VH-VL binders against Stromal cell-derived factor 2-like protein (SDF2). Designs and how they scored, part 32

Target 1, 181 residues: Stromal cell-derived factor 2-like protein (SDF2), of Arabidopsis thaliana (Mouse-ear cress) (q93ze8)
Amino acid sequence: VEITYGSAIKLMHEKTKFRLHSHDVPYGSGSGQQSVTGFPGVVDSNSYWIVKPVPGTTEKQGDAVKSGATIRLQHMKTRKWLHSHLHASPISGNLEVSCFGDDTNSDTGDHWKLIIEGSGKTWKQDQRVRLQHIDTSGYLHSHDKKYQRIAGGQQEVCGIREKKADNIWLAAEGVYLPLNE
Key: E = the ipSAE of ESMFold2; O = the ipSAE of ESMFold2 at other seeds; V2 = 0.75 times the mean of E and O plus 0.25 times the DockQ between their complexes.

## First folded at step 19 (VH-VL; framework fv_acimtamig)

Design w1 (from q4 with light chain W90F Y92W; at its last look DockQ between E and O 0.95; V2 from the best seeds 0.00; counts 0 for: pae O 2.5 > 2)
Fold by ESMFold2, look of step 20:
Order: sequence, then structure tokens, then C-alpha cells
Structure w1 (fold): chain C 181 residues (1-181), chain A 120 residues (1-120), chain B 106 residues (1-106)
Amino acid sequence: as target 1 above (181 residues)
Amino acid sequence: QVQLVQSGAEVKKPGESLKVSCKASGYTFTDYYMHWVRQAPGQGLEWMGIINPDSGYTSYAQKFQGRVTMTRDTSTSTVYMELSSLRSEDTAVYYCARDSRNVGWYEDYWGQGTLVTVSS
Amino acid sequence: SYVLTQPSSVSVAPGQTATISCGGHNIGSKSVHWYQQRPGQSPVLVIYYDSDRPSGIPERFSGSNSGNTATLTISGTQAMDEADYYCQVFDWSYDVFGGGTKLTVL
């Protein structure tokens, strides 16, 4: 299944099977921005992310997402954008990944380059991909390092600047909008 | 062999601006963040900010926000730091310093420093 | 606005052990890095992540970090160790340096 702009998807961390998750709870220390974590369960309303183009481009709802495209990911429930910046992540001291902004407020800290592993030209369900943050050059990353206080059992999501096995993600469950004809 | 080679000493008057260059060699320039740190005569180290040479994205210490601009040229592997509206208190040695490969938030290699004197 | 506090100076006899403290609120939850700066020279990293040594730094340099205090320890202190020493943390979005400690070997 083709991932199109406007689709609402879960992003599964390949190695741990945790899904990218957020909710309206800020990091308790550090930036104070809305927390982003890996969630262990498949059934979770806070794991949906809407695929959006960067403003001022020609891509529109229903268009396929090409390899190398710069995209935004909007957290469905809270409307905030998947975000990163030059701030230490809470557990590992890597790059913090957060949710920031709203429907009318977005900046370059919300921009991620889609990198499809292998020969694929457009983003499809269950395809191995990386998301590289434009401002920090960090890859969306997770690992088996878990929070105690904010949700116990949820794992840290952060950015790191090297390609690693732990920054491979898959588009898993979702509501996939039909490809434009 | 990692090297960070900075531009030469400058003498400035209050109200002018300074611009220091830092040329990197011996590693992949865009793989590492670059810090700028200054040291007033007889004083300690003061962090000014950080740049990602890959994107040009920056973050500045609050004290310098509005006066400092950090830029880079990837074709020459060079980072620049510009400080405007100089005061005598800006007299210092200015250092560029590289972060670690996987963002350790410490400075593993330092440039030789650039003395900037603001007087008269 | 996180503050690191170091003594302004420490004196040690050659061959003895020098200890340089770095105080900060809950510094034990942070990663502490240490730099040596000899007169007229740029700083050089001597300890990172509390206790790790970069390649080329002698084993006589060691570090620890617990509670509200991090410590740089130099055993078998030599005349060439005479320098200023700075501790540093990254406080979420800012590098913070201690005020520096002048180590005198006499």
C-alpha cells in the first residue's frame, strides 16, 4: 500500500516493534516540549501521524511520497508536529525529538527527509525507511532504553547522526488515502 | 588528523563587528557540529553557540542572541562566527571546537584561537 | 542558568595526587567533561562522560561524578600538569563551563 500525503499512519521501530507515540504531556525536564516515545502496544490512539508536505511545495493530498522528499508528520490527536532541535534527549543525551507547534504554527524544525532503504521510488507500507531531520541531520532513532516516570515501559525516541539499525522504521497500521489518478 | 585552523588576530573599535573563520580538515566536515567558545583575558570559558555545518542550523546562547551569526561554507569546510555591535567587554580569544561524532555535547578538538581586541 | 562551581586554585607537590572539584545541583545526573588548558594554549579534552579518557591522555587522569560533585583526579602529578582545568556539562541546550581551577605543581 502506497503512502500518500494525508494518510494517517503508525511508524513502527523495526528492531523493537514499538510504535512512535506522543501525548499532551511535556518532558518533565529539559525543553518542556511535548514528549515523543516508543509505545509497546499495537492498539494506541496516540500513535497516529498524518503525512504532510512542506508548505510552498506542489505536493497535495493523495500524491505519493517520493524517496528523498522532505515531509512533516503531524500527531493526529494533539495536532503538533514531529520536531527536533539542538537539545539533549532525556535518557541518552542524543538529539531530543518532541512535538511542537499546531495547525497554524510550523517551522523548519518539523522537516524530515524520507530515505527509503533499497530501490523503492515511493513510500509504501512495511517498507524500511529512515527519517533524517533537516535542521539537526539526526535520524529518527529509538532503542531499548525506557522511561520510568512519564509512562513506564515506553522507550526513548531521539535523533542520532549516524545511520544505525535502530533508526529503521516501517509504516505499519493506518488509514491510507487513495493515490491520486 | 583533525585540524581546526582559525583566522588571525583582529583589532576592532566599539560598534564594529568581527568575523572569525575556522577551517576544518582531517574529517568529514558535515558529520560533526561546531561550537564557538570565547575566553576574555584572565577569565574562564564562555559558550557562544553551535552550528550544524550540514544544514547551517544554529543555536545561540541567550547572551549573544541578536548579535551573533554563525554560518558555514561546505565547499571550503569552513565555519564563520560574526559578532556585531562590539564592546570592550568582547575582547577575548575566540575558539571553534568540534562536537563528538554522535553528539556527545562536549568539545573533542579545538582551534588555535583568535584574539580579538576591542579598544578605543 | 545552570552553574558549575570550581575552586580557583589547587596546589600539589610533584608525585602527589591532585583533586579538582566541580560542584553543581544534581550534577551526578549529568555527564561531566574536563579540559586542560596550559598557558597560551587551547583547551584539550582530558575526561568525558565523567570518567572516560580520550586516546593519548595518561591513565593518571581519572574522573568521578556523584550527587552534587564531580571530581577530576590526577595521580603522580608532574610539572607538565600545571594548567587551568575546566569542568563542563551540557545543560539541555547550553554548554556550561565551570570557572576554572589553576593547578600549581610546586
Scores: ipSAE 0.721, ipTM 0.898, lowest interface PAE 1.4, mean pLDDT 92
Fold by ESMFold2 at other seeds, look of step 19:
Structure w1 (fold): chain C 181 residues (1-181), chain A 120 residues (1-120), chain B 106 residues (1-106)
Amino acid sequence: as target 1 above (181 residues)
Amino acid sequence: QVQLVQSGAEVKKPGESLKVSCKASGYTFTDYYMHWVRQAPGQGLEWMGIINPDSGYTSYAQKFQGRVTMTRDTSTSTVYMELSSLRSEDTAVYYCARDSRNVGWYEDYWGQGTLVTVSS
Amino acid sequence: SYVLTQPSSVSVAPGQTATISCGGHNIGSKSVHWYQQRPGQSPVLVIYYDSDRPSGIPERFSGSNSGNTATLTISGTQAMDEADYYCQVFDWSYDVFGGGTKLTVL
């Protein structure tokens, strides 16, 4: 199954099986932007991300997502964009990954390059991919570092500038919009 | 061996702009962020901001927002810092300094410094 | 607006242990880095992440960080260690430097 613009998908961290998650709880000290974590459960309404093109490009709903494309990921429930910036992450001091903006407010901090591992030309379900942030050059990353009290059992999601096994993600469960032509 | 070689000393008048260059060698230029830090005569270190040479993305200290611009040229492995609307208080040695490979938020290698004197 | 506080000077006899403090609210939860600056020279990293030593820095340099105080320790202090020392943290999106400590070896 191809991932198309407009699809609402869960992104599973390959190594830990945690899904990319967010909700309206901001990070504490520091940025104050909406937190992004890895969630251990498969059933979670806060793990859906809508695949969107960058504004002003020609891609539209139902188009396949090409290898190397720059995309945005909108958190379905809160309508905020997956975001990163030059800010320390809460546990490891790597690059913070957050949610920011709304349906009408987006900036370059919401732009991610899709990198397909292997020979694929378009993004498909269960394919190994990386997401590299355009502004910071950090790869979307997670690791076995968990929040202790609040959000207990959820793991840190951050940006890392090196390619590592822990920045591989899979499009797992979702509502996949039909491919156009 | 990592080296950061900066442009030479400058003398400026109030209201002018300064532009300092920092040429990197001995490593992959786009893999590391670059900081800029200044030091007024007889005073301590003051952070000005950081640039990602890969994308050109920057973040500036609040004190300098609106006056500082950091840029890079990947073909020459060079970072630039421009400070506009100079005042006598901007007299300082200006340093470029490299961050670690996976952003440690510290300065592991420093340039030799560039003295900029703002005098009427 | 995070503030790091250092003593303006520390004096030590040759061969003694020098300690340079860096005070900050809850600094023990932050990663502290230390720089040496000799007169007329650029700063040099001597400690990072509280206690890690870059290659080429003598083993007599060490660091610790707990509570509200981080400490740079120089064992067997030598005349060549006479310099200014700065502590630094990255406070979420900004570098913060301490005011500096002049180490004098008498």
Scores: ipSAE 0.749, ipTM 0.905, lowest interface PAE 1.2, mean pLDDT 93
ESMFold2, look of step 19: ipSAE 0.659; ipTM 0.878
ESMFold2 (binder alone), look of step 19: mean pLDDT 94; pTM 0.953
ESMFold2 (binder alone), look of step 20: mean pLDDT 94; pTM 0.956
ESMFold2 at other seeds, look of step 20: ipSAE 0.549; ipTM 0.850

Design w2 (from q4 with heavy chain Y57W; at its last look DockQ between E and O 0.79; V2 from the best seeds 0.00; counts 0 for: pae E 3.4 > 2)
Fold by ESMFold2, look of step 19:
Structure w2 (fold): chain C 181 residues (1-181), chain A 120 residues (1-120), chain B 106 residues (1-106)
Amino acid sequence: as target 1 above (181 residues)
Amino acid sequence: QVQLVQSGAEVKKPGESLKVSCKASGYTFTDYYMHWVRQAPGQGLEWMGIINPDSGWTSYAQKFQGRVTMTRDTSTSTVYMELSSLRSEDTAVYYCARDSRNVGWYEDYWGQGTLVTVSS
Amino acid sequence: SYVLTQPSSVSVAPGQTATISCGGHNIGSKSVHWYQQRPGQSPVLVIYYDSDRPSGIPERFSGSNSGNTATLTISGTQAMDEADYYCQVWDYSYDVFGGGTKLTVL
């Protein structure tokens, strides 16, 4: 099953099986923007991300997402965009990954290149992918480093500039919009 | 072996622009950010900004916003720093410096420096 | 903007221990890096992450960081250690350098 623009999906970290998660708790350091973490539970309404094109492109709802495409990921519940920048992440001091903006406010810090591992041409469910942030070149990354107070038991999500096994993600559960025609 | 080789010294008049090049070798050019740092005669180090050679994305110190432009050419592994509307206070040695990879935010290798003299 | 404060100069006899301080509000919560700049030369990294040495830097260079003060320590100071020394942190989106300390060996 193909991932289309407009689909609401969970992104599972391949190594740890934690899902990309956010909620209205800001980081206590760094940017102070809404935190993004890895969540251990499968049933979680805060792990849905809506796949959106970059504004001003020809891609529309229901189109397949091609390998190498630049996309945005909107957190379904809070409407903020998956975001990164030069602030240090709270645990490891890597690139901070946050949620930023709203339905009417988005910038280039919300842009991610979809990289499909292997030979696939379009993004499909359970396919191994990386998300590389356009501005910083950091890969969306997680690891077995956990928060203690805020988001206790959840894993740090950050950006790192080197390909590693810990920056592989899978589109897992979701509501997949039908492929156009 | 990591090397950062900068363009030669320049003499400028107020109101002109300068452009310093920094050619990188001995590592994968696009894997590391590059800083620009200047040093006025007898003074300390002053950070100007940073470029990601992979994307071309830049972030500048507020003092230089609007006057500085950093670019790169990945085919020659070279970064450039342009500073416009020069004043005598811009007389300095200009350094490129490589940011460390992944867990960094320090300058692990420095270019030889480029002296730019602005006569007022 | 974050400020790092260093003494303008430090003098030490050969063979003695030199200490160079770097003051900043809650600097102990930051990672501090140190550079050596000999006259007419480019800066060279001598300490990163408070206390780590790059390859090729002698073990007599060490660093510490707690509270509001980071310290570069040079034991067995030699004439070749005569240089300016800068501390540096990354403060959110900005590189911040201290004002520099001139070390004189006499």
Scores: ipSAE 0.388, ipTM 0.801, lowest interface PAE 3.4, mean pLDDT 91
Fold by ESMFold2 at other seeds, look of step 19:
Structure w2 (fold): chain C 181 residues (1-181), chain A 120 residues (1-120), chain B 106 residues (1-106)
Amino acid sequence: as target 1 above (181 residues)
Amino acid sequence: QVQLVQSGAEVKKPGESLKVSCKASGYTFTDYYMHWVRQAPGQGLEWMGIINPDSGWTSYAQKFQGRVTMTRDTSTSTVYMELSSLRSEDTAVYYCARDSRNVGWYEDYWGQGTLVTVSS
Amino acid sequence: SYVLTQPSSVSVAPGQTATISCGGHNIGSKSVHWYQQRPGQSPVLVIYYDSDRPSGIPERFSGSNSGNTATLTISGTQAMDEADYYCQVWDYSYDVFGGGTKLTVL
């Protein structure tokens, strides 16, 4: 099924099967912004991300997301934007990935280029994709490094500038809005 | 063969602006961030900021925020650093330095330096 | 902001081992990099990630990092090692240099 602007989706890390996750717990170091992690469970209300266009573009809710498009990902529960910058990530010292802003506050640190692996023209469920941060050029990345000592240990999510197998993501579970076409 | 070649020495008066260029060769220009670091006579190294040549995005040391502007031209593989409202304490050698691609950000190659003298 | 502290100078006899310290709060949790600057020259990377040597740097250069202290060690010190040495870390979104240590070979 097609990913459209306005869809609320989970992003699964291909290698570890952890879903991109956030909640209102700030990093204790670095930026102090809301933390972003990999979550091991499939059932989790804090793993939904709403696909949004960049402000000032013509894309509307229900439009398909084209390969190479610049998008934003809004955390459904907290309304903050998936974000990156030059702060060091807590475990590996890579690019920190956080949540920032709210419904009315967004900056270029919230902008991600959708890269579809292969020759696909539009983003579809279970398709292998990368998300490259516009400002830093870092790819959304995760790995088998535990962020915290909590039951069901969560993994660090960060940005790195090198394409690796560990920066492949899939749109998994979600509420997929129908195409407008 | 990584090389960073900077523009020549300059003499400036207080209140003027300086602009130093740094031309990169021997690697893919947009794959590596670029730092600017200065060194006043007889003093240590002072970091000024960093630019991502791919996007043009910059981040500056707080001391220089509002006075420094870093830009690049991808067609010539050149970064620029401009410092405005010059004072005598801005007399320094200004270096460009390539950021590593690896974890734990460091400067793996440095330009030859550009001496800028600010005097009345 | 984060501060790195180095001694202003270190003196050694030729052939002896020089050690240059770099102090910082919990520096052992950071990756420490070292630069050599000979008089009138640009800095040159000599150690990165605490202990790794770039290609072309002699084996007599080594590094360590634990607790609150990182250390650059030069064994078999030669006259050409006489230079200023700077430690450096990336702290959040800022590059931080130590004040520098002048190594004198007598």
Scores: ipSAE 0.408, ipTM 0.800, lowest interface PAE 3.4, mean pLDDT 91
ESMFold2 (binder alone), look of step 19: mean pLDDT 94; pTM 0.957

Design w3 (from p3 with light chain S31Y; at its last look DockQ between E and O 0.87; V2 from the best seeds 0.00; counts 0 for: pae E 2.2 > 2)
Fold by ESMFold2, look of step 19:
Structure w3 (fold): chain C 181 residues (1-181), chain A 120 residues (1-120), chain B 106 residues (1-106)
Amino acid sequence: as target 1 above (181 residues)
Amino acid sequence: QVQLVQSGAEVKKPGESLKVSCKASGYTFTDYYMHWVRQAPGQGLEWMGIINPDSGYTSYAQKFQGRVTMTRDTSTSTVYMELSSLRSEDTAVYYCARDSRNVGWYEDYWGQGTLVTVSS
Amino acid sequence: SYVLTQPSSVSVAPGQTATISCGGHNIGSKYVHWYQQRPGQSPVLVIYYDSDRPSGIPERFSGSNSGNTATLTISGTQAMDEADYYCQVWDYSSDVFGGGTKLTVL
C-alpha cells in the first residue's frame, strides 16, 4: 500500500515494535514542548500521524511520497508537528524530538527528509525508511531506554546524526488515502 | 587525522567586522556540528554558537545574537564566523571546535585559534 | 544563566594527586566534560561524559560527578600536567564553561 500525502499512519520502530506517540504532556526540561515517545501498544489513538507536504511545494493530497522528499508529520489528535532542534533529549542527551506548532504555525524545525532503504522510488506500507531532520541532520531514532516517571514503559524518541539500525521505521497501521492515478 | 586550520591573526578598528575561517580536514565535514568559542586575554572560554555544516542551520549564544553570523562552504569544507560592530571588548582568540559524531555537546577537536585585536 | 564555579588555582607536588572541583546546582544530573589548556595552546578534551577518557589521554586522568560537584582527578601528577583546566556542561541549548583552574606542579 502506497503512502500518500493526507494519509494518517502509525510509524513503528523496526527494532522494538514501539509506535511513534505523542500526547499533551510537555517535556519537563529542555524546550518544554510536547513530548514524543515510543508506545508499546498497537491500540493507541495518540500514535496517528498525518503525512503533509512542506508549504509552497507542488505536492497535493493523494500524491505518492517520493524517496528523498521533504515532508511534515502532523500529530492527528493534537495537530502539532513532529519537530526537532538543538536541545538535549531527556534520557540520552541526543537531539530532542518534540511536537510543536498547530494547523497554521509551522517552521523548518518540522521538516524531515524521507529516506527509503533500498531502491524504491515511492514510500509504501511496511517499507524500511529513515526520517532525517533537515535543520539538525538527525535521524528519527529510538532505543530501549524507557521513561520511569512520565509515561512509564514508553521509550525515548530522539535524533541521532549517524545511521543506525535503531533509526529504521515502518509505516504500519493507518488510513491510507488512495493514490492519484 | 582530524585537523581544523583557522585564518591568521587580524587587527581591527572599532565598528568594523571580523570574519574568521576554519577549514576542516580528515573527516566528513557535514557529519559534525561546529562550535565557535572565544577567549579574551587572561580570561576563560566563552561559547558563541554552533552551526550544522550539512544544512547551514545555526544557534547563537544570546550575548551575540544580532552581531554574529556563522556560515559554511561545503565545497571547501570551511566554516566562517563573522562578528559585526566590533569594540575593544571583542579582542580575543577565536576558536572553532568540532562536536562529536553523534551530538555529545562537547568539543572533541579545536582549531589553533585566531587572535583578533580591536583597537583604534 | 547556569553557572559553573572552579577554584582559581590548585598546587600539587610532583607525583601527588591533584583534584580540581567544578561546582554547580545539581550538576550531578548533567554530563560534565573537561579540557586542558597549556600556555599558548588550544584546549584539549581530557574527560567527557563525567568520566570517559578520549584516546591518548593517560589513565591517571579520571573524573566523577555527583550532587553539586564534579571533580577532575590527576594521580601521579607530572610537570607536563601544569595547565589551565576548564569544566563544561551543555545547559539545554548552550555551552557553559567554568572559569578555569590553574594547576601548578611544584
Scores: ipSAE 0.606, ipTM 0.870, lowest interface PAE 2.2, mean pLDDT 92
Fold by ESMFold2 at other seeds, look of step 19:
Structure w3 (fold): chain C 181 residues (1-181), chain A 120 residues (1-120), chain B 106 residues (1-106)
Amino acid sequence: as target 1 above (181 residues)
Amino acid sequence: QVQLVQSGAEVKKPGESLKVSCKASGYTFTDYYMHWVRQAPGQGLEWMGIINPDSGYTSYAQKFQGRVTMTRDTSTSTVYMELSSLRSEDTAVYYCARDSRNVGWYEDYWGQGTLVTVSS
Amino acid sequence: SYVLTQPSSVSVAPGQTATISCGGHNIGSKYVHWYQQRPGQSPVLVIYYDSDRPSGIPERFSGSNSGNTATLTISGTQAMDEADYYCQVWDYSSDVFGGGTKLTVL
């Protein structure tokens, strides 16, 4: 199954099986922006992310997402964009990953390069991928480091500039919009 | 071996701009952030800002916002720092310094420094 | 803005242990890095992540960080250790340096 622009997907961290998650709880340090975590459960309405093109491109809803494309990921429930910047992440001191903006406010901190591992030319379900942040060059990353207070049992999600096994993600559950011709 | 080689000393007048270069070698230029730090005579170290040479993304210290511009040329592995509207208190040694890639936000290698004197 | 406070100077006799403090609100929750600067030279990293030593830095350099104080410790202090020492943290996308401490080896 092909991942298209407009699809609402869950992103599963390959090693831990936790899904990328957010909700309206800001970080207590760093940016103070909406927190992004790894969530242990499969049933979670706060783990859906809508795949969107960057503004000013010709990609449309239903188009396939090519290897190397720059994309945005919108948190379905809060409408904020997956975001990163030079703030330190709360547990590991890596690059903070947050949600920022809204339907009408987006900036380059919301831009991620899709990197497909292997020879695939377009993004498909269960394919091993990395998301590299354009501004900071950090890869979306998670690890077995858990929050105690703001999101008990949830894992830290951060950005790391090195390619590591812990920055591999899969598109798992979701509503996959049909591919355009 | 990691090496950061900066442009030579300069003498400037108030109101002019300075532009210091920092040429990197011995590592993959785009893999590491670069800091700029200055030191006025008899004073401590003062951070000016950071650039990601891969994307060109910058973040500046509040004190220098509006006066400082950091750029890079990936084809020559060189970063630049430009400071405008110079005043006598901008007299300092200006350093480029490489950030560590992981968790870092410390400067693991420093350039030799560039003395800039601002006087009439 | 976050402030790091260092003593202006520290004096020790050769062979003694020098301690240089770096004070900051809840600095124990941050990673502290230390630089040595000899007269007329560029700074050199001597400690990072509170207590880690870069390759080529003697084992007599050590660091600690807890509560509101980070400390650089130089055991068996030698004349070549006479320099300015700066602590530094990364705070809210900014480097913050302490004011520097001049170490004099009598």
Scores: ipSAE 0.609, ipTM 0.868, lowest interface PAE 2.1, mean pLDDT 92
ESMFold2 (binder alone), look of step 19: mean pLDDT 95; pTM 0.962

Design w4 (from q4 with light chain Y92R; at its last look DockQ between E and O 0.94; V2 from the best seeds 0.00; counts 0 for: pae E 2.2 > 2)
Fold by ESMFold2 at other seeds, look of step 19:
Structure w4 (fold): chain C 181 residues (1-181), chain A 120 residues (1-120), chain B 106 residues (1-106)
Amino acid sequence: as target 1 above (181 residues)
Amino acid sequence: QVQLVQSGAEVKKPGESLKVSCKASGYTFTDYYMHWVRQAPGQGLEWMGIINPDSGYTSYAQKFQGRVTMTRDTSTSTVYMELSSLRSEDTAVYYCARDSRNVGWYEDYWGQGTLVTVSS
Amino acid sequence: SYVLTQPSSVSVAPGQTATISCGGHNIGSKSVHWYQQRPGQSPVLVIYYDSDRPSGIPERFSGSNSGNTATLTISGTQAMDEADYYCQVWDRSYDVFGGGTKLTVL
């Protein structure tokens, strides 16, 4: 199954099987923006992300997402954008990853380059990909470092500048819009 | 083997701009963020900002917002810091300093410093 | 904004242990880095992440960080250790330096 603009998907961290998650709980340190974590359960309404093009491009709903495309990921429930910047992440001191903005408020901190591992030209379900932040050059990353006393044992999600196995993600469950031509 | 070589000392008048260069060698230039830090005579270290040489993305200390601009040229492995609307309190030694590979938020190697004197 | 406080000077006899403090609210939850600056020279990193030494820094340099105080410790202090010492943290999106401590070895 092809990932298209407008699809609402869960992003699974390949190594740990945790899904990218967010909700209306701001970080207590760093930016104070909405927190982004890895969630251990598969059933979670806060793990859906809508694939969107950057403003001013020609991509439309139902178009395939090409390897190397710059995209945005909107958190379905809160409407904020997956975001990164030069703040230290809470556990590891790497690059903070947060949610920021709303339906009408987005900036370059919301821009991620889709990197498809292997030979794929367009993004498909269960395909191994990386998301590299445009401004910071950090890869979306997670690891076996958990918040204490958080329900479900959620993992830190951060950005790091090196390619590692821990920055591989898969598009998993979702509502996939049919491919345009 | 890591070296950060800065441009030479400058004398400026109030209202002018300064532009200091910092040429990096001995490592992959775009893998490491670069800081700029200054030190007025007899004073402590004052952070000015940081640049990602890969993307050109910058973040500046609030005190310098609107006056400082950091840029880079990846073909020459060089970072530049420009400070506009100079005044006498901008007299300082200006340093470039490298962060660690995965942004460790500290300065592991420093340039030799560039003395800029602002006098009327 | 976040503030780091250092004593302006510390004096020790050769061979004795020097301690240089760096005070900050809840600094124990932050990573503290230390720089040595000899007269007329650029700063040199001597401790990072509270207690780690870069290659080439002697074992007599050590660091600790807990509560509201980080400490740089120099054991067996030598005349060449006479310098200014700065602590530093990254707070939110800003680099913050302490005011510096002049170490005198007499």
Scores: ipSAE 0.669, ipTM 0.883, lowest interface PAE 1.8, mean pLDDT 93
Fold by ESMFold2, look of step 19:
Structure w4 (fold): chain C 181 residues (1-181), chain A 120 residues (1-120), chain B 106 residues (1-106)
Amino acid sequence: as target 1 above (181 residues)
Amino acid sequence: QVQLVQSGAEVKKPGESLKVSCKASGYTFTDYYMHWVRQAPGQGLEWMGIINPDSGYTSYAQKFQGRVTMTRDTSTSTVYMELSSLRSEDTAVYYCARDSRNVGWYEDYWGQGTLVTVSS
Amino acid sequence: SYVLTQPSSVSVAPGQTATISCGGHNIGSKSVHWYQQRPGQSPVLVIYYDSDRPSGIPERFSGSNSGNTATLTISGTQAMDEADYYCQVWDRSYDVFGGGTKLTVL
């Protein structure tokens, strides 16, 4: 199944099987922006992300997402954008990954390059991908480092500049919009 | 093996701008962030900002926001720092300094420094 | 706005142990880095992540960090250790240096 612009998907961390998650709880340290974590459960309404093009491009809802495309990921419930910047992440001191903005406010901190591992030319479900942040060059990353209290059992999500096994993600569950034409 | 070589000393007048270069060698230029730090005569170290040479993305210290611009040229492995609307207090040695590989938030290698004198 | 406080100077006799403090609110939750600057030279990293030494830095340099104070310790102090020493943290999105401490070996 093709991932198209407008699809609402869960992103599963390949190694740990945790899904990319957010909700309206700011980081207690760091930027104070909305937190982004890895969530252990499959049933979670806060792990849906809408695939969006960068403003000013010609891509439309239902178009396939090509390898190397720059995209945005909007958190479905809070409408904020998956975001990164030059802030230390709370647990590991890597690059902070957060949610920021709203339907009308987005900046280059919301831009991610889709990198398809292997020979695939368009993004498909269960395909191994990386998301590299345009501004920081950090790859979306997670690891077996858990929050101890309020986010109990959830994993840190951060950015790191080196390719590692722990920055591979899969498009898992979702509502996949049909391909145009 | 890692080397950061900066441009030579400059003498400037108030109201002018300065532009310092920092040429990197001995490593993959786009893999490491670069800091700029200055030091007024007899004073301590003052951070000015950071650039990602891969994307050109910058973040500046609040004091310099609006006066500083950091750029790079990946074909020559060179970063630049420009400071505008100079005044006597901008007299300092200006350093480029490399961040660690996976963003350790510390400066592991420093350039030789560039003295900029603002007078008259 | 985060502030690191260092003493302006520390004096030590040759062969004795020098300690240089770096005070900051809850600094024990941050990673502290230390730089040596000899007269007329560029800064050189001597400690990173509170206590780690880069290759080429003598073992007599050590560091610790807890509570509101980080400390650089130089054992068996030598004349060549006479320099300015700066502590540094990354606070949120800003690099913050302490004011510097002049170590005098008398």
Scores: ipSAE 0.608, ipTM 0.876, lowest interface PAE 2.2, mean pLDDT 92
ESMFold2 (binder alone), look of step 19: mean pLDDT 95; pTM 0.960

